# Ledger of designs, part 4: VH-VL binders against Pre-rRNA-processing protein TSR1 homolog (Tsr1)

Target 1, 166 residues: Pre-rRNA-processing protein TSR1 homolog (Tsr1), of Drosophila melanogaster (Fruit fly) (q9vp47r84to249)
Amino acid sequence: APFLVCLLPMHEQIDPMSALEILKSCDSELVVENSPSGIVYINLPRFKQRFAFVTPPVGRGNELIALDYLKVCDTTLLLTTAAFGDDEIFDRWGQRIFNMMSAQGIPTPVVALMDLESINPKRRPAAKQAAQKVISKLLPEEKIMQLDTASEALNVMRRIGGQKKR

## First folded at step 1 (VH-VL)

Design d14 (from d11 with heavy chain F100Y Y101G G102E E103P S104L D105W Y106S W107S A108Y I111Y; framework fv_dargistotug)
Fold by ESMFold2-Fast, scan of step 1:
Structure d14 (fold): chain C 166 residues (1-166), chain A 122 residues (1-122), chain B 106 residues (1-106)
Amino acid sequence: as target 1 above (166 residues)
Amino acid sequence: QVQLVQSGSELKKPGASVKVSCKASGYTFTDYAMNWVRQAPGQGLEWMGWINTYTGNPTYAQGFTGRFVFSLDTSVSTAYLQISSLKAEDTAVYYCARDYGEPLWSSYFDYWGQGTLVTVSS
Amino acid sequence: DIQLTQSPSFLSASVGDRVTITCRASQDISSYLAWYQQKPGKAPKLLIYAASTLQSGVPSRFSGSGSGTEFTLTISSLQPEDFATYYCQQYDSYPTFGGGTKVEIK
């Protein structure tokens, strides 16, 4: 059975499909299967693992639906970005859904930081640190993973595949 | 057109407080961060920090913590700078300036307010 | 903080002259440099960003060049309205400004 992953944006301006395209770039030999239900399956032969990706609706009024996705999935990939400034790693939606997840005891997610390649190379360490500080408030043992390149995507896929399956 | 209009000049005694306003028009206020820049008489420009107009979160440069407070009233598209416990060395023209967003957090300033002169003297 | 040094601090020129102002950064700032014009009693006006990109509405006689630590603002043919103080500003880190270059009429 595939490993079920929820792609959860922590900012409404993040397109989870963009993250999925980066993840698809991780290996030239992977096989993608799109289901009529909107689930995207990625078969990664080198890991002998099949992944299934789902994206909940985001934004005000979708909190409970998003939480239902999170409870069904084997793991969650939290998508963050510093593209809107170091002070906006989580927008209002992100802050709200993250607090709700924490209150309900959702299992430890994997955290990805996108769009670092779009900022000045000398500012990237500060941006990553700012994002890490936000995450560490509620998930002190979690390390943020970068997600911009194919090589980084492979590391994220490996981390996801190492999580406990239901 | 984009305009930033600041409040008028202020003359204050040491120990007083002052609140400078910066009213934005001609664009969506919450789409751009607002910066504050100081210029002492006959001196150059000094960046004080910025405020995120969507979240209200301020960031202060190292020299401008404590006595300086950035705030907003988004209902009237206005940013504020409050300085408490005024000192003679606070005498300066204070400018608000809009962030330009490309790259997304580059801190250069495409539009400026006309400046507010704050004079602190006995 | 990243320090910016402008040279010269003062320049006297005539209408039609080619004027060159330099800005040196204390460390590599890539191309994260802007130039501003400030007339007496007025707010600064953005001329150039990303070291060489001209802001819309700014006359083509203004140009910027450089990367790393050495930057130049050039006015190819000085006009009466160009007499002002010019500032460079880096945004590779928390913003800092150069000391300014005052361009006065000869």
Scores: ipSAE 0.000, ipTM 0.477, lowest interface PAE 15.4, mean pLDDT 85

Design d15 (from d11 with heavy chain D99G F100D G102E E103Y S104T D105F Y106S W107D; framework fv_dargistotug)
Fold by ESMFold2-Fast, scan of step 1:
Structure d15 (fold): chain C 166 residues (1-166), chain A 122 residues (1-122), chain B 106 residues (1-106)
Amino acid sequence: as target 1 above (166 residues)
Amino acid sequence: QVQLVQSGSELKKPGASVKVSCKASGYTFTDYAMNWVRQAPGQGLEWMGWINTYTGNPTYAQGFTGRFVFSLDTSVSTAYLQISSLKAEDTAVYYCARGDYEYTFSDAFDIWGQGTLVTVSS
Amino acid sequence: DIQLTQSPSFLSASVGDRVTITCRASQDISSYLAWYQQKPGKAPKLLIYAASTLQSGVPSRFSGSGSGTEFTLTISSLQPEDFATYYCQQYDSYPTFGGGTKVEIK
């Protein structure tokens, strides 16, 4: 069976399909299969591993549905963004869903930070550090991973593939 | 370009302490984890643990808790390994090596320091 | 800890020979395996990561294969500078190294 990954935006402005396109860029040889159910399968030859990506609905009223997705997945990729500044790494939806998932036995997430490449190069180190400080308060052992380029996407795929299968 | 330069060899008595430095250059220090690897004379490689250069959090392999301390000085891009209460069996070459890097394809150790020989003898 | 067993521990070979070294993991590590070369008195050098990806600047005579628990490093045509000790290393969990394979001239 493929390794099942939940793409969970921690900000309503994040398009998880944009994150998925970056992940697909990680290897010129990967094979993508789209399911009628909306599941996206990625076969990554260099790791000899198959991934299945699902995206829950997000925003107010979708909390319980998102939690149901998280319960069946092997891991969760939390998508965060630098585009809205240090205090918007998680928006209100992100804060709420994280608090809810923390109250349950949800698989340890991997955290990706998008949009660092869209901000002024001189501000990127400070923005990355601020994001890491937010994540370290919530997940003390987790190092935030940048997700903007193909090489960063490969590192994220490796991190995901290394998680314990549920 | 990218390199890790370690401090010179040390000769210590049992019970003393030693502090080995590993200075990084040619890359952003906090973008890569720093690992410590030990090699006793005539023996293989043994991973001791790593330190997250961004957060400062160390992780120690089994057998390297207590007497071994990993630390950083990010202002000078330097990692440190301190060993207290030295024993004869601590005699080894100690390597720093970068890995677990956010912007590359590899969690393998792609850049290594030249090694620091620590000799513990009476 | 995940244990890595290398075989053989020692081999003698001549320039131009094909050399094969095997690394076996005690549990499935997918493709999270690297190979290093170490010459006497020197630090190890990364040759291969992700089981089969050649590190930049490493000669194409080096190749890696395998996944799961069985991995192989191959040197297709041994050169004088290739006489060294080779180590496999997993990074699926806490890193561990194999015992090493010493390749020396016949």
Scores: ipSAE 0.000, ipTM 0.477, lowest interface PAE 16.6, mean pLDDT 85

Design d16 (framework fv_dargistotug)
Fold by ESMFold2-Fast, scan of step 1:
Structure d16 (fold): chain C 166 residues (1-166), chain A 123 residues (1-123), chain B 106 residues (1-106)
Amino acid sequence: as target 1 above (166 residues)
Amino acid sequence: QVQLVQSGSELKKPGASVKVSCKASGYTFTDYAMNWVRQAPGQGLEWMGWINTYTGNPTYAQGFTGRFVFSLDTSVSTAYLQISSLKAEDTAVYYCARLEYDSSWTPYYFDYWGQGTLVTVSS
Amino acid sequence: DIQLTQSPSFLSASVGDRVTITCRASQDISSYLAWYQQKPGKAPKLLIYAASTLQSGVPSRFSGSGSGTEFTLTISSLQPEDFATYYCQQYDSYPTFGGGTKVEIK
């Protein structure tokens, strides 16, 4: 079976399809297939793994639907960004959905930080540190992974594939 | 209609090279991966690897690196398998096969196959 | 690699018989299994994918079942044109094929 991954934006302004495009760039040998149901299948021969990516609707009123996605997935990739300020790594939506998923006992997610390359180079260390501090407060032993380049995407895919399959 | 047409049979001596072609028609060539499958006389089917028709990058199964090369000419919708330094053990029918998917949770099976190319290596 | 074992390797049957071929995987492959028919001197033809979904144009006498590690291909009423070798193939990982089952008509 493919490894089922939920792409969960922790900020409403994050486009999960942009994250998916970066993930697709991780290996020139991967095969991508888009389903009419919204499921995106990725075969990554390098790891002998197949992934299926699903994206729930986000924003106020979609919390229970998003939780339904999380309950059936093998893991979740939380998408974060510092592009809207170091104090807004999670917006209101992100804060609510994370509290709800934590209460449900959903498996520990993988966390990605996007758009760091779009931030002034002098500010990137502070932005990364601010994102890590937010994550560490909620997930003490989880390290945030950068997701901007193909090589970073490969590291994220490896981390996801190393999680225990449900 | 989808069709994969392979080049004709080859008789080669050990040490020679051979290049097998697989011409696709009836679909957009770059939307599907092309796979190579070998069948030695009296034996079963053995997957050799695939080539990404969009990028041109090949992936080889264990045991098929070095002497085996997958390549493409996208302008004529054709995939190629080249075997160098031929050995008697390379005698087999070589098939190209298109990688298919479905809309369910179960992608990747071979929906269309070439007719096969017999490569015989003997002195 | 995932190993597939087919049984029997050979069977002889009469027209009208129900024929069952088994494929066992060395690990759980969910429903990621396809069945192919190969007639003498010809390329394999896809019969079934996703363990039980019949390919368009394939006669309804062919059916597949199973999940996990044990799968079966059934031909409900064998016809003369069904003498062939049948192969299972998994696609939960890099493709591997079973050893084949040769079906001869009596």
Scores: ipSAE 0.000, ipTM 0.461, lowest interface PAE 18.9, mean pLDDT 84

Design d17 (framework fv_dargistotug)
Fold by ESMFold2-Fast, scan of step 1:
Structure d17 (fold): chain C 166 residues (1-166), chain A 125 residues (1-125), chain B 106 residues (1-106)
Amino acid sequence: as target 1 above (166 residues)
Amino acid sequence: QVQLVQSGSELKKPGASVKVSCKASGYTFTDYAMNWVRQAPGQGLEWMGWINTYTGNPTYAQGFTGRFVFSLDTSVSTAYLQISSLKAEDTAVYYCAREVDYTITYGSGTYFDYWGQGTLVTVSS
Amino acid sequence: DIQLTQSPSFLSASVGDRVTITCRASQDISSYLAWYQQKPGKAPKLLIYAASTLQSGVPSRFSGSGSGTEFTLTISSLQPEDFATYYCQQYDSYPTFGGGTKVEIK
């Protein structure tokens, strides 16, 4: 059975399809199959692993629906962004949904930081460190993973695949 | 009901410090950022900055760095504004104000749906 | 730093009058503008956000319009309880307020 991954934006302005396009760039031999239901299947021969990606609706009023997605997935990839500054790594939606998932004991997710490549190269280390400080307060043992390049995408896919199946 | 209740008025001498409190109730404290807004006597409103109630990280507007400190005690749903080395020009009503829900923010901007009643800080010799 | 210019700074009107207050931004802020009412000795109260959306519980005689750099707050039929100072506030970037318009009922 495929490894079921929830792509959960922690900021409403993150397009999870943009994250998915970056993830697809990780391997030239990757096979993608799109479902009418919105599920994206990825066969990654390099890891001998099949992934199924789902994206819940986000924003106010969608909390319980998002939680239902999280409950059936094998793992979650939390998508954060550096595009809106250090104060918006998680927006209010992100903070709310994270509090709800933590209260329900949903397993520790993988955290990705997008859009570092879109900011001035000299500011990137400081921005990544600021994002890590935010994540460390919420998830003390988690290291944030950058997700902008094909090489970074491969590392994210490997980490996702290394999580225990639910 | 959402309520923000601030501490009482303060009369201080120049050089003293003051700590204003803002106790929130009627909502989950960490779901909404808290802002501080100042109003000098007979003057308009001036935004001072905000504090992320989930992370504890403050951001100060230009002109409010150094002597002004935003902090929290999440266990009692309370935000604090501390002003050190008080000057006569710090005389003002200080308001705490809650940011609106995330569905209507754009980038780093915000507006305020609920306000505390204000704390008058008077600095005179 | 976005500057808001509010006019007039003061007006006196009779109960039942139509009152219009303007707010001009130094740059395009789309519709990211809120209006507040502040009665003497009280905290500001949110009236309108997104330039034209009325906050829940605010009387329908209040309305907002405009986009870009020019905005208006209108009170269609002024009531005694509308004696207050009104402020515009932009949220396209870090918040800034207009200078306020004091409305006195004759």
Scores: ipSAE 0.000, ipTM 0.477, lowest interface PAE 16.7, mean pLDDT 85

Design d18 (framework fv_dargistotug)
Fold by ESMFold2-Fast, scan of step 1:
Structure d18 (fold): chain C 166 residues (1-166), chain A 119 residues (1-119), chain B 106 residues (1-106)
Amino acid sequence: as target 1 above (166 residues)
Amino acid sequence: QVQLVQSGSELKKPGASVKVSCKASGYTFTDYAMNWVRQAPGQGLEWMGWINTYTGNPTYAQGFTGRFVFSLDTSVSTAYLQISSLKAEDTAVYYCARSLDEYWGFDPWGQGTLVTVSS
Amino acid sequence: DIQLTQSPSFLSASVGDRVTITCRASQDISSYLAWYQQKPGKAPKLLIYAASTLQSGVPSRFSGSGSGTEFTLTISSLQPEDFATYYCQQYDSYPTFGGGTKVEIK
């Protein structure tokens, strides 16, 4: 059975398909299969693992359906971005869904920070710290993983594959 | 027309209990946390804590554990603050305020409930 | 808890003046700061959150700036309806409020 992963944007302007394209770059030998239901299957031979990626609808009114996706997945990859500044690691949607996750008993997620490469190198440590600060409010033991390069994508896939399967 | 309407003023003796209500309208009650803030006569604002309206789980600020209880009745979109064993120093205007989704700005606020404790 | 110090505690200004209120945090709070206006006998009204984001419906003469430990609220052209006490509030930890700044229009 594949390892089921929810791609959950913490900002409505994050395109989860952009994150998925970065993840696909982690290995030249991986095999991608798109299902009619919108699930993206990734077979990663290096890890001897098959992953299934799902993306819930986001934005106001979609909170409960997003939580339902999270409940059935083996793990969740929370997508955050540095592109909109330290004040917008989460938008209204992200803040709401993040607070609601603790109520649902959802498995510990993996947190990715994108677009750090688009920021002045001198500002990157501060931006990563700002994102970490927001995440640590509910997930104090979770460290943010950068997700901009193929090498970083491989590390994220390894972290995801190491999570406990439901 | 997002609005919070609180119960009327209360005059209580030391040792009594009081229950203040805060009725929400114009939005989905369980989508936002409810905060309680007090203001003693002539003094500044003091955050007391918040309650998650979806789960019913309260979080109390330091100094507001024990005698203070936050609760909900989601069927009527109402949050409650109960204060037990009232003391003179509890005399204040008590406000409920909704957390915004974005970074804990509070909007709207209830009109406030004056609780006076006198012997 | 994080302490917020507002200065000045009181100011008097004429209609049309530029008014600046300062809020200083005892530790780095990034941009997790809001500003409120409270008129006598009324509940506070949110003006600004995330240090510089203006709440919808708030006049553009209000602006916020700063990050880390030093923040300012500016009213570019004071109006009679701006008579009020202004409070800063941090939400980097358990929320705390500054002591307030009372603004009187002469």
Scores: ipSAE 0.000, ipTM 0.460, lowest interface PAE 17.7, mean pLDDT 84

Design d19 (from d11 with heavy chain D99G F100Y Y101L G102E E103D S104F D105S Y106H W107Y A108Y F109M I111V; framework fv_dargistotug)
Fold by ESMFold2-Fast, scan of step 1:
Structure d19 (fold): chain C 166 residues (1-166), chain A 122 residues (1-122), chain B 106 residues (1-106)
Amino acid sequence: as target 1 above (166 residues)
Amino acid sequence: QVQLVQSGSELKKPGASVKVSCKASGYTFTDYAMNWVRQAPGQGLEWMGWINTYTGNPTYAQGFTGRFVFSLDTSVSTAYLQISSLKAEDTAVYYCARGYLEDFSHYYMDVWGQGTLVTVSS
Amino acid sequence: DIQLTQSPSFLSASVGDRVTITCRASQDISSYLAWYQQKPGKAPKLLIYAASTLQSGVPSRFSGSGSGTEFTLTISSLQPEDFATYYCQQYDSYPTFGGGTKVEIK
């Protein structure tokens, strides 16, 4: 069975479909199948793995629905962004849902940082360092992964595929 | 006006239990964490832990597992601290305090209850 | 846990004096430091958060500075109502408080 991956935006302004497009760019031989229900299936032959991506609704009032997605998924890809400044890689939705996940004992997720390529090059090292510092407090052994290029997308897919199934 | 109002002082014997209440008003109760902080007579402030007001899940600091229980009644915007098997060293003022999460660090406390003095003596 | 060391523990100063209180963290806490004022018999009151951001309603004579491991609370011109104990608190990890600094007016 495919690895079931929850794409969980930690900021309401992150479009998870944008993250998914970057992930799709990781291999020229990747096979994608879109279901009418919104599940995106990705077959990645170079890892001999199949992935199914689901995205819960986000924002106030959707917390319990998002948690239900997290309970059934094999892993979670937390999407963070550098586009809104060093202090806002999680917004209030992101803070709330992360606290709820931690309280329920949801397995350690994979954390992706998007939009570093879209900010001023002089600010990128500081932004990445600020994001890592915040993630290290919440998930001490977790390293953030950049998710802007096809090469970075391949590393993210490898990291996801290396997680233990629930 | 944002307020936290705590229950009145308690005088207890060793081995008894006590339940302190903290009633919130003036804000959405489930949007903020509730923290508990203890202050023994003549001593400094000591963080005991917090409870997630949306999920009801508590987190306790190292010294406060077992005898200490954080709970909620969201229908009346109230948090509770229960201490069982009271000891003389539990004598302290207990504060509830609203945790503010500006970014995704842990909490600083922007609104405090007036405190509840719990005295444990034989 | 992250330890916070405050100095001095006790301070006597005259009205109008500049008062400085220091808080040292056992590890880098970036700017995740708050300062509280506690008057005798009262609950603590938040003065400053994010090391240097003044809480709404707090007099401008209070200021905070520092980052990493060394932080300072300054009262530029001490007033009689500033008699109190001051505490620093980090929130980079599980919250911990400094030991407090008692400020007495001479």
Scores: ipSAE 0.000, ipTM 0.489, lowest interface PAE 15.0, mean pLDDT 85

Design n11 (framework fv_nisevokitug)
Fold by ESMFold2-Fast, scan of step 1:
Structure n11 (fold): chain C 166 residues (1-166), chain A 120 residues (1-120), chain B 108 residues (1-108)
Amino acid sequence: as target 1 above (166 residues)
Amino acid sequence: QVQLVQSGAEVKKPGSSVKVSCKASGYTFTSYGISWVRQAPGQGLEWMGGISAYSGNTNYAQKFQGRVTITADESTSTAYMELSSLRSEDTAVYYCARDWYGSEYPFDYWGQGTLVTVSS
Amino acid sequence: SYELTQPPSVSVAPGQTARITCGANNIGSKSVHWYQQKAGQAPVLVVSYDSDRPSGIPERISGSNSGNTATLTISRVEAGDEADYYCQVWDSSSDHPVFGTGTKVTVL
């Protein structure tokens, strides 16, 4: 069966479809199939890996629906962004949903940081360290992964593929 | 090596249904898709639809939407095409062929074909 | 809808060269595949991705694709090359494959 991955934005202004397009760029031989139900299947034939991505609705009032998505997924890919400064790695939605899902037991998370390429190159190391500091307080042993380029997308896919299925 | 073996010829009455099988061997079934292509006597190749053995997703030609159902059974590496409400115009040789769903990949291996004759 | 036009027939003498065209607007931007179908048999892929030959296909068979025309070329034609030939592309706008109208090659 494929790895079922919940693509969970930790900021309401993150477009999960943008993250998905970056993930799709990870290999030239990648096969993508879209389901009428909204599930996106990604097959990496040369690595013999199968993934299914689902995206819950986000924002106030969608907490319980998002938790229902998390209950059925093998892995959660938490999407964070550097675009809104060091104080908004998680926005209020992100803080709320993380607190709720951590109380339930989070499926083994992978944390991605987007939009580092959109900030001044001299500031990128500091921005990444600030994001890592936020993540380390919540998930002490988890290292944040960049998600802006095709090569970074391949690293994220490999990280997900190496995890235990539910 | 790679083989697609189809079920035998069928003779059907108008209004009935036919279900043709395509058993794959020599490769990992779930890594590829299967399409169904038919050919009426003396006519060209007509794509009916396909399935991803990876996801189970199907795509049907508009002409056959609502009449054709394509399925795949991973445990037996077999794809099926069921065509309902048969008409005499459905008399054709039906082929399964290996491809990749939703991509520009070619039909690289073909089944031997199954003749379906619809007559009263 | 996107259509691939082929000549209905091509006649060629043994040892000569047969050229089968596949015409469509801007077909050179698409990957063209070619299938050979002998009487009573299933189609066989003979050229993929414009010009690639599958294992076992003789060098006498080649393909090209540019502008509005893709071409399948069969050099030093033999009686065994007598068959129907179909070109095929993927049409991304309709999300389905499109087959050409087919060309009957007769070796006289």
Scores: ipSAE 0.000, ipTM 0.481, lowest interface PAE 18.4, mean pLDDT 86

Design n12 (from n11 with heavy chain D99G W100F Y101R G102Y E104P Y105W P106Y F107M Y109V; framework fv_nisevokitug)
Fold by ESMFold2-Fast, scan of step 1:
Structure n12 (fold): chain C 166 residues (1-166), chain A 120 residues (1-120), chain B 108 residues (1-108)
Amino acid sequence: as target 1 above (166 residues)
Amino acid sequence: QVQLVQSGAEVKKPGSSVKVSCKASGYTFTSYGISWVRQAPGQGLEWMGGISAYSGNTNYAQKFQGRVTITADESTSTAYMELSSLRSEDTAVYYCARGFRYSPWYMDVWGQGTLVTVSS
Amino acid sequence: SYELTQPPSVSVAPGQTARITCGANNIGSKSVHWYQQKAGQAPVLVVSYDSDRPSGIPERISGSNSGNTATLTISRVEAGDEADYYCQVWDSSSDHPVFGTGTKVTVL
């Protein structure tokens, strides 16, 4: 059975499909299969692992639906972005869904930070540090992972594949 | 410039209800939660409950479940806390406080407090 | 049911250092926030997330959090630091804030 991963945007303006495209770039031998139900299956031969990615609806009114997705997944990939400044690592949606997720005892997530490569190089260290600071306050043991390049995508896939399957 | 202004002191009889208001200004009301915290004379801070001004969803401390109702009106940027079936031990200063940005709840801006006295 | 234990009182002379502790099992895994409350006034956030100082809070006030104890440290204490101090965490199991019992700081 594949390793079921929830792609959970922590900001309504994050497109989880953009994150998924970056993840797909991690290996030239990767095999992708799209299901009629919207699940994206990724077979990553170098890790001898199969992943299934699901994306809940995002935004006001979708909180309970998103929690239903989280309850059935083996792990969650939280998507954050540097594009909107440090006051918006999590927007209102992200703050709320994270609080609800924590209350339900949903599996420990992996945290990805997107869009650092689109930021002025001079500002990147400060932006990454600001995002890490936000994440460390919510998840003290989690180190934020950059997700902009194929090599970073491979590291994220490895981290996800190392999570306990449940 | 960010401030929370609460309604004035109230004197109530046992068995009645009280509704305290908290008017927010200087920020986008729906971007933050509002918590209600009370303090009995000479006692510590006791969290009662909170509301997301974004979604309207509430969470109440178990001790107050069934007696407290917290609401928010986006059109007036005002949060309310109603406590029913008042007892003498409900005599306290009631504070509203602005909740969280990034985190689970913490309170960075506090209202001035509203004294509620429950007496015969 | 998660409880934060603080000493009821701390006495300190002007110019000395006051340390207010906040104890709980594995509190170092949580983010601790600190409030100062002067007589007749609303609480004021003085430290957030273990060690961050809000704008306007003097550098003399600092925080730390490790293992089973979080600490608020006030160096070069002034008469104006006399107040009640409360620690606070968010408890994920109950999904709400938990306040410490409070510490009265008296400047001699």
Scores: ipSAE 0.006, ipTM 0.494, lowest interface PAE 12.7, mean pLDDT 85

